# Designs tried in a protein design chat: VH-VL binders against q3z8e7. Part 6

Target 1, 156 residues: q3z8e7
Amino acid sequence: MVEKIPMTASGYKKLEDELSTLKVKRIDVIEEMRLAAMDKDMRENAPYHAAKEQRGQIEGRIKEIEHELKYADVSEYTDTNTSKVNMGSTVKLRDPKNGECCTYTLVSPKEIEPLKGKISASSPIGKAVFNRNKGEQIEIEVPSGTLQYIIEDISF

## First folded at step 16 (VH-VL)

Design z1
Fold by ESMFold2, look of step 20:
Structure z1 (fold): chain C 156 residues (1-156), chain A 119 residues (1-119), chain B 113 residues (1-113)
Amino acid sequence: as target 1 above (156 residues)
Amino acid sequence: EVQLVQSGAEVKKPGESLKISCKGSGYTFTTYWIGWVRQMPGKGLEWMGYIWPGDSDTRYSPSFQGQVTISADKSISTAYLQWSSLKASDTAMYYCAKQRYSNRPFDYWGQGTLVTVSS
Amino acid sequence: DIVMTQSPDSLAVSLGERATINCKSSQSVLYSPNNKNYLAWYQQKPGQPPKLLIYWASTRESGVPDRFSGSGSGTDFTLTISSLQAEDVAVYYCQQYYSTPYTFGQGTKVEIK
């Protein structure tokens, strides 16, 4: 089984909509490149180079979204257990070594805000807590070793 | 509403080429796997492969790899199954079917295309 | 490839009685990260395409009557028709969608005794 990317049905739809928008924008940017390329010297054509850079960003995002959709592990609300971490859950993690706590909310890829604790279910922390119960110990592998946390609380 | 409408029945001779179609409607054609299933007369179901129409990522059952071509034209929301040289053993009913998500089975099926290959 | 084996190949059941169809996979189809079995059941009536009944081994597709239920985990699965109706005469297939190539069981024909 290839690694799956957890998300909600609404998250899937948001990615579909973003993909559709990007494909339209790609067409516009390709046309901008075509028009700009009527200049005889491409190396000194600032509009062409700007459009080429924008196209690269758009193509990269398109490929990322298609990958996420191909491997989506889409949940349904009827399968949600209130005692288990799922999409939309807020989890409080406690480090058993020093008692420090941190809080994360599992959101769809489009809603990620890491500085506010909104993470994807495919992130290292998200993978470790997904489908786990309150009180379980989880492990997160980092380059220097394994981090240990206990799920102190789950809320929705 | 989601619909998969297949092309009509075909009667062919061994060695002839054939391309049958499956037109999807009522959903975003490019972001769901669409596959082909063979059912030989009086036999069970066999998954042949599927395609992601958005980028033409195509995957085949080993039993059908090199025997058929699965393709799609996303501009007309149509998937295809084609043979370059039919054999009598290709006589079967062929269904197209759509996955809802990669973690779900095939939830919508076409009506089937009967292909008869006779000498 | 994951081989799907159904039993029996056919069965005859009286109207209103229970029908039970077994399906065994050669490998586990349980996806550990979400704890779901990637096992489906289809019904195929004569002259019709297959119809999805059950996915994730036990979740009924929308519009499927309550008399159809699925159970099992890992490699051993069952489809149960709790009270057989005349319209349930069909061939039933299990199918794994855990990994490609996707594979079907050989089918079980259900008839009225």
Scores: ipSAE 0.659, ipTM 0.869, lowest interface PAE 1.0, mean pLDDT 88
Fold by OpenDDE, last read:
Structure z1 (fold): chain C 156 residues (1-156), chain A 119 residues (1-119), chain B 113 residues (1-113)
Amino acid sequence: as target 1 above (156 residues)
Amino acid sequence: EVQLVQSGAEVKKPGESLKISCKGSGYTFTTYWIGWVRQMPGKGLEWMGYIWPGDSDTRYSPSFQGQVTISADKSISTAYLQWSSLKASDTAMYYCAKQRYSNRPFDYWGQGTLVTVSS
Amino acid sequence: DIVMTQSPDSLAVSLGERATINCKSSQSVLYSPNNKNYLAWYQQKPGQPPKLLIYWASTRESGVPDRFSGSGSGTDFTLTISSLQAEDVAVYYCQQYYSTPYTFGQGTKVEIK
């Protein structure tokens, strides 16, 4: 079996959007190259060379995205059972001591965005909640001790 | 809404060439595999191959390799299946189908194109 | 190539009764990294294209009635219609999408007894 690239459905969509944006950008950059090339001395045409380099970067990224999408291993489902935490799940954790809640989404390593609550399933929180049920109390080991949370909600 | 609309029924004679089409809409055409499936009269489904319209990477079933050509025009979100020389045995319903993701099955199908090849 | 074999070829079931279709793959379609079975079930009614019913062996496609269920793992899979309805008359196909070439079972025709 061909090696697949893990990602979420949202990650897939994000790549599609980026791809679309880059394709438009490529057109613009090519136009910039065209305009810059109107200069008689191409060897000393900094704008042209800059645009050309940017084109190369865009093309490279497009290629990368195409590859990722082509071999994507998408984990999220539109109608996934929310009884257990899985890849792509959004989990609401409640601190039983103070009632404070936090929300995390389990994502692939390349999709990690801690500030947005997107964490790896292999992270301490991810490991603690993975395959757990709603209503279950989990423990997270941190340097300062052990944190207790209740899985209040699971969604996709 | 995702839709795959295929070209109309074809009646051909052996030896003739044919190119049928499948136009996708409602999704990003270049970022999903689109495949062709043959169904001979009263028979089952046969995966012929598929194409990644983004770069036209095309894969064929060994049974259909060299027998047909799968292509795509991403500018008009259209995939094609073509024969250079039809045979009577090519008589079948041909479906195009979109793969949900590379690791998923076909979630959307065209309505099918009936190809009849007879002398 | 992975060969998909369904059984039976045809099945006649009374309305409201259970219909069971089996599908066997010549090799495992279980992908270890994600522990998913790359097995789908389709329903095809006369004059219509196939319709996806089940994927990952047991996940119901959106809009598919609860009476349809898929089970199994590795090489042996089952599609079950718990209570056959008149609109369920169709040919059902299993399909592996584990590796190319993708292959389908030969189909099982489900009719009302």
Scores: ipSAE 0.812, ipTM 0.946, lowest interface PAE 0.5, mean pLDDT 93
Fold by OpenDDE, last read:
Structure z1 (fold): chain C 156 residues (1-156), chain A 119 residues (1-119), chain B 113 residues (1-113)
Amino acid sequence: as target 1 above (156 residues)
Amino acid sequence: EVQLVQSGAEVKKPGESLKISCKGSGYTFTTYWIGWVRQMPGKGLEWMGYIWPGDSDTRYSPSFQGQVTISADKSISTAYLQWSSLKASDTAMYYCAKQRYSNRPFDYWGQGTLVTVSS
Amino acid sequence: DIVMTQSPDSLAVSLGERATINCKSSQSVLYSPNNKNYLAWYQQKPGQPPKLLIYWASTRESGVPDRFSGSGSGTDFTLTISSLQAEDVAVYYCQQYYSTPYTFGQGTKVEIK
């Protein structure tokens, strides 16, 4: 079983739109390749090679998008209800022992930036906080043991 | 508006082949699972399998594996269910249905295709 | 395979009264990563295809009247019609979409008493 890919309904739609655009672009690029190929000296045909490379990039992205859509775990939280942690939520976690706080934002896999606190809902922290309420205590398993945090704040 | 339109009723004899269709419109056909559900006369719903039209990835219920073939033609936004050799026990209503997302149920259904197999 | 079992098989309820249908899954359909129950309810009227009523066990599909509600978690689920209307006469099915093969309950026929 392939791991599901968390995303929002809007995110799903954006991927669909991008996919549609790319498929059209692919047709155009293929035509460009055809036209460029009319040159007999293919080894020195810069336009052809450029178009071919672009085709490869487009097809690669298409495959990525199709994979994401096929295995999407779509959350339809139309309500920016800050009562529960959802996709797109920013959560402030507080260590009840030392009072230290960390802030994380749940994002789609393609938007992950760990250094900026942007993490996947499928990450250990993401899984621990997802659909949790403000004030709840969560546990995160780490190699050194179990970390305890309190969800201090939820925002979008 | 999302619509699934299925082919008309079929009356067949045992041993005959059959291919019924389901045409989708009003949505991106290649980015949603489309499944087939059997309903025998007076009975409940049975998921037969579904297909991802984008790459034709097809998955069957074990009960229907090898018994039917599910396919799709994305160029005309149409899914198919076919039998190589019908049995009397294949008499049923067959529905195609669109899954909202991979993690969601079937939100749109075809009107159904009645298949009657009798000698 | 996950087996879905509904109860009762048939239910007769007076107009305006509450109708309750239960659905039990042989395995939990609660997905831990998102804490959602992959359970849906459908309504099927005679001569019509099934119509989606509830998904995620308790979320109403758009256009579905408020008198329909879903509840439950894990393996035990309930569809409730708070005040049965004449147009609610139908067969109702629960379905899990937690894992393939997708499976339906055997259906519950709701009639007016």
Scores: ipSAE 0.810, ipTM 0.946, lowest interface PAE 0.5, mean pLDDT 93
Fold by ESMFold2, last read:
Structure z1 (fold): chain C 156 residues (1-156), chain A 119 residues (1-119), chain B 113 residues (1-113)
Amino acid sequence: as target 1 above (156 residues)
Amino acid sequence: EVQLVQSGAEVKKPGESLKISCKGSGYTFTTYWIGWVRQMPGKGLEWMGYIWPGDSDTRYSPSFQGQVTISADKSISTAYLQWSSLKASDTAMYYCAKQRYSNRPFDYWGQGTLVTVSS
Amino acid sequence: DIVMTQSPDSLAVSLGERATINCKSSQSVLYSPNNKNYLAWYQQKPGQPPKLLIYWASTRESGVPDRFSGSGSGTDFTLTISSLQAEDVAVYYCQQYYSTPYTFGQGTKVEIK
């Protein structure tokens, strides 16, 4: 089995939108190449070579996105058959010693925003909460030691 | 709403060619796998292959490799299943089906196209 | 290829009673990174296309009645209809979508006894 690429449904949609935009840009760049090739002195045709380079970058990104979508491991936000933390889950963690809470959302690598609590499943917090149920006590390994939390709530 | 609408029933003779269609609507046709499933009379389901219409990346079951052609015309959101030379053993119901994501099975199915190949 | 084997081939169950269908794969269909079994169950009534009931071995597709449940892991899977209704008379198929070629079980016909 080929390795799947974790993402949310919104992440899938963002990649679809980027792909659509790139396919339009590709059309424009191919036209730029056609117009630049009308210059009979192709040896010193800087506009042609610039458009050719841009086309290569666009084609590369298109192929990358197609691959990511073909092998997407998409987590559903609403999964009535599970109470476990998964991609797209928002988890509320409570420190049992002082009652302080923090909230994190598991997102795809392209959607990571740590200052907004959007973290990957491979982060220390993400690893600790993934596939866990509400009410479980977890340990999070950080450079300063081991932190203890209780999963107080799981939402989407 | 997502819909897959297949072309009508076909009656053919051995050796003839055939191309049947499956038109998708209600979703982005180019970014989901669409596949073909055969069901011979009184028998179970057989996955034939699928296509990624965005770039025509096509995968076949070994049992059907070289026996059929799966293709798509993304400008009209249509997938095709094609035989260059039909055999009597190709008599079956053929379904198209859409896979939502790589980690999901087929969630939407066409109504089926009955293909009858007789002498 | 992953071979899918269902048992029994046919099953007669009294209205309101439990129906149990087994499915065995020749190889594990568990994708360890997400801990999901890529195993589906379909219902097919006469003259109709298959309808998805269960994915990930145990997750009901939306709109599927609660009496349908799936269980199992790795290579051994079960579809259970907790209280058979008249409209549940159909052929049921398991399918792996772990790796291509995707493969189906041979089907289990469920009837009212």
Scores: ipSAE 0.730, ipTM 0.902, lowest interface PAE 0.9, mean pLDDT 89

Design z1
Fold by OpenDDE, fold request of step 24:
Order: sequence, then structure tokens, then C-alpha cells
Structure z1 (fold): chain C 156 residues (1-156), chain A 119 residues (1-119), chain B 113 residues (1-113)
Amino acid sequence: as target 1 above (156 residues)
Amino acid sequence: EVQLVQSGAEVKKPGESLKISCKGSGYTFTTYWIGWVRQMPGKGLEWMGYIWPGDSDTRYSPSFQGQVTISADKSISTAYLQWSSLKASDTAMYYCAKQRYSNRPFDYWGQGTLVTVSS
Amino acid sequence: DIVMTQSPDSLAVSLGERATINCKSSQSVLYSPNNKNYLAWYQQKPGQPPKLLIYWASTRESGVPDRFSGSGSGTDFTLTISSLQAEDVAVYYCQQYYSTPYTFGQGTKVEIK
């Protein structure tokens, strides 16, 4: 099985929306190129070259988004269980030393909100808890060292 | 509302070419796999292959590789299944189906296109 | 290719009784990274396309009655109709979408006894 790109349904939708927007923008930029080309020689046409560059950027992003969507591993809250930490999971971590708890939700990069505990699965915390079971002790690598936590609860 | 509307029934002779269609609506056509499934008379379902309309990435079941061609025209949100030379054994119902996501099964199906190949 | 084998081929059940269909895959369809079984169940009535009932082995598709349930993991799966209704007469298929080519079971015909 091909490794897929984890994301939420909402993340998927956001990518679709961005894709739609970019496709429209591409049309506009192409028109700008056309108009610029009518103005002066291409070799000395800064607006044309700028538009051309923008087109390239747009097309590059379009390809990236399409790739992400094509290989998306989409998680939905109603489709997942609390047996293991997955995309969309809310994880309660407990410090075994002092009993302090913190809660994080794994989300797609487009949905990251650190202040609300919404973190990427590719973050240090995300990597540590991903696909782990309730009750497991995990290690989180931080610049200051290694933190120890127990997965106290998994929910959606 | 998501809909897949397939072209009408076909009656063909062996050796003839055929191209049937599946038009998607109600969703972003280019961002979901659309597959074809064969069902021979009185038989089960056979996945033939699917296509990503965004870039026309197409993948076939080994059983159907080289036997059919799957394509798509994203400008009109239409997927196609075609034969260069039909055989009597191609007589079957053909369904197009959309995956919800790449990691999900087929959630929407066309109504099916009956293809009858007989001399 | 992953081979899907259903049992039985046909099943006659009285109205209101439980119907059980089994599906076995030749290899595991459990995806470790997300711990999901890439197994679906479809219902197909005469003259109609298949209808998705269950995905990820046990998640019921929206609009599907509660009497339908899926269970199992790895290679062995079961579709259960807790109380067979007249409208449940159909052929049921399991399908793996773990890897291409996607493959279906041969189908199980459910009839009223």
C-alpha cells in the first residue's frame, strides 16, 4: 500500500478550495501575460516576466495540492476509534512526575492552531503519540531534552 | 448532490469499438478517483481500474490492463471507458463509481451502462 | 492480488431473523498507520448499482439502517443484519480497498426463507 498523506476532512476541503482559487487565478495571470506581451518586446517586458513567474508558482502549487489530495489519508471523527491516536484524535497526556496534563488534537498542517492545542502529526508531540495506545508512555524530543508523558486518554 | 450519470445502453458486434461515458456532478471532479466496475450477467463485481481526473493518472486491474482504456475529460467532468475491439465476453453491466477519498471505498455509483456484444 | 472470499454463497433467512455473511481476505487489509481495515460492504438489489453499507470494516455509511453492522479485523470480516427486512433481499459484496487492484468477494445472495 502506498503511503498516504494524513489529513482531516476539513483539511481536504480547504485544499480543494485553494485549488479552485488557484485555477481561476491561473486564468487571470495567463491573460495578464497575454496583455503584457502585446505591449513591448518580450525580452524587455518586466510585467510579462513577472506574470510568467507567477504562473509558474501557481501551477507548481496546483500540482502540489493535487498530489496531496490524490494521496490523502482522510480521517473523520465518526470514522475513527479511540484505540489508537490518529489524525483528528484528541490526546490527553499526563506527566508521570507531577501529574500535570495537557491536551492536543492532531490536525493537518492547514489546520494547525498551537494555542488551541491543534498540532501537526509531524510535530514532535504528534510524532510521539501517533498510532500509540492509551496507557502508553511516550517520549517527546525537545531542544532542552526528552520529556516523558503517558497517554491518558484518546478521544475525538 | 453528487451524481454520476452514465451513457445509455449499447448493442454492438464483435470487433466494433465502443466508448461509454460517466459524467460527474455535484463535486470537484478532478479531486476524486473515479473507477469502473464490470458486472457480467449474473456475476459479481470486478474492479477494472480508476483514474484521477486531475492529472489522468490511470491504474488498471491486471485482468483489464490492455483490454480497455480509461480516460477522463475534466473540462466536462466526464470519465470514459473504451474498447478498441469488443468481444462477446465483454457483454456486461459497467458501472462508474466515485471514491469518497483515496482511502475510502466507492460512495457514489452511476446507474450503469449495459453493453451487449453479439453477432 | 488480494482474494476476497465470501461465505455462504446464498443465505435464506426468515423475516426478523439474523443474517450473517462472512468475508475472508487472502491477506490482511489492516493498515497499520491508521489502524483501519480497508474493507467495505455493499448491497446490490436487482437492476440497481451497488450501495455502500459499511466501510472501514465497521463504520456504517450515512443513511444505512442500524440493523446493518460490520465487524472483524485483519483477514476475517462479518456483515450482520440483526433483523432481516423484506427490503434487505439483495446480493451483498465485500470489497477490499487496501491495495490495487481492488477486489470484491463473489457475493452472497440473501433471500427470505
Scores: ipSAE 0.807, ipTM 0.947, lowest interface PAE 0.5, mean pLDDT 93
Fold by ESMFold2, fold request of step 24:
Structure z1 (fold): chain C 156 residues (1-156), chain A 119 residues (1-119), chain B 113 residues (1-113)
Amino acid sequence: as target 1 above (156 residues)
Amino acid sequence: EVQLVQSGAEVKKPGESLKISCKGSGYTFTTYWIGWVRQMPGKGLEWMGYIWPGDSDTRYSPSFQGQVTISADKSISTAYLQWSSLKASDTAMYYCAKQRYSNRPFDYWGQGTLVTVSS
Amino acid sequence: DIVMTQSPDSLAVSLGERATINCKSSQSVLYSPNNKNYLAWYQQKPGQPPKLLIYWASTRESGVPDRFSGSGSGTDFTLTISSLQAEDVAVYYCQQYYSTPYTFGQGTKVEIK
């Protein structure tokens, strides 16, 4: 029952690469702090305080990535046909009343770009389309009622 | 390509300590859970716990909590299973296994380490 | 803890015939957010470590022969070997990985008649 963090295989790889880079940067920043600490006046040691702040940011991001990787819910969308929406799917939604279409891609949390239609599986739209087939009518609940769309196409 | 290579068979007496190893290769050792599984003679499989080698985050089955220590040395891509005082009932085959992702089971297994504890 | 119960404890099947192994979990292993069952099947041949056959209850691991298939959902699962081969003599285990502690079924020994 532990809540997991949805992502794609490419998202997992990107987090691994970022983590590797950060661990190298951490080594460099710790050395910068050591060298700067040779200054007797720590209150006026701008290089030391800058390195200390950078280390804090690096350590925080490392912890966040480790958590995300430990609990990753990684989609293997390449193992499925294109009949169902999965992580990494691009879905085309058609409004049956006017024929207008919207396109969304289900991505990992780090890859979310709402203005480009890259959304999480946990978003209202993501929840509505996940594991649905092409041609299904879906409903998205909003405060003013229910919006209806048809899954026109599914691609990767 | 992915390999888990375990240390050799051990013959021990009750009360002795023991540390067995599992060396991972062919993948990023620090970003996947490594687990230990016990199989007593003629019996089934029992999950003992696992470790995240990147930060040594370790989780145990309640049946094994306090009975063993799971650890890792990420500099040599090696996980360990350790007893401070062996019992005759610790006689078993011990496997290490790699979990691919949190939402996947164990995809690669070590060859096993037979531990025999005899009075 | 989620208890996994297999049946039968052993079975004997003629070469080329169908072998069926059942696995029941004490609670659902269906993870609602992705609609996947966190149930795996392993094969353990004599003197060897376990080998992963099936994950997500029905998805065959790469390199596993087509004669192995998994089915079921929630709490009731089945491993089917559609045409038993001599090399399929082994003990088969189901395992849940829905929540820690991960737990295995007691195993099912498959033999040739």
Scores: ipSAE 0.746, ipTM 0.913, lowest interface PAE 0.8, mean pLDDT 89

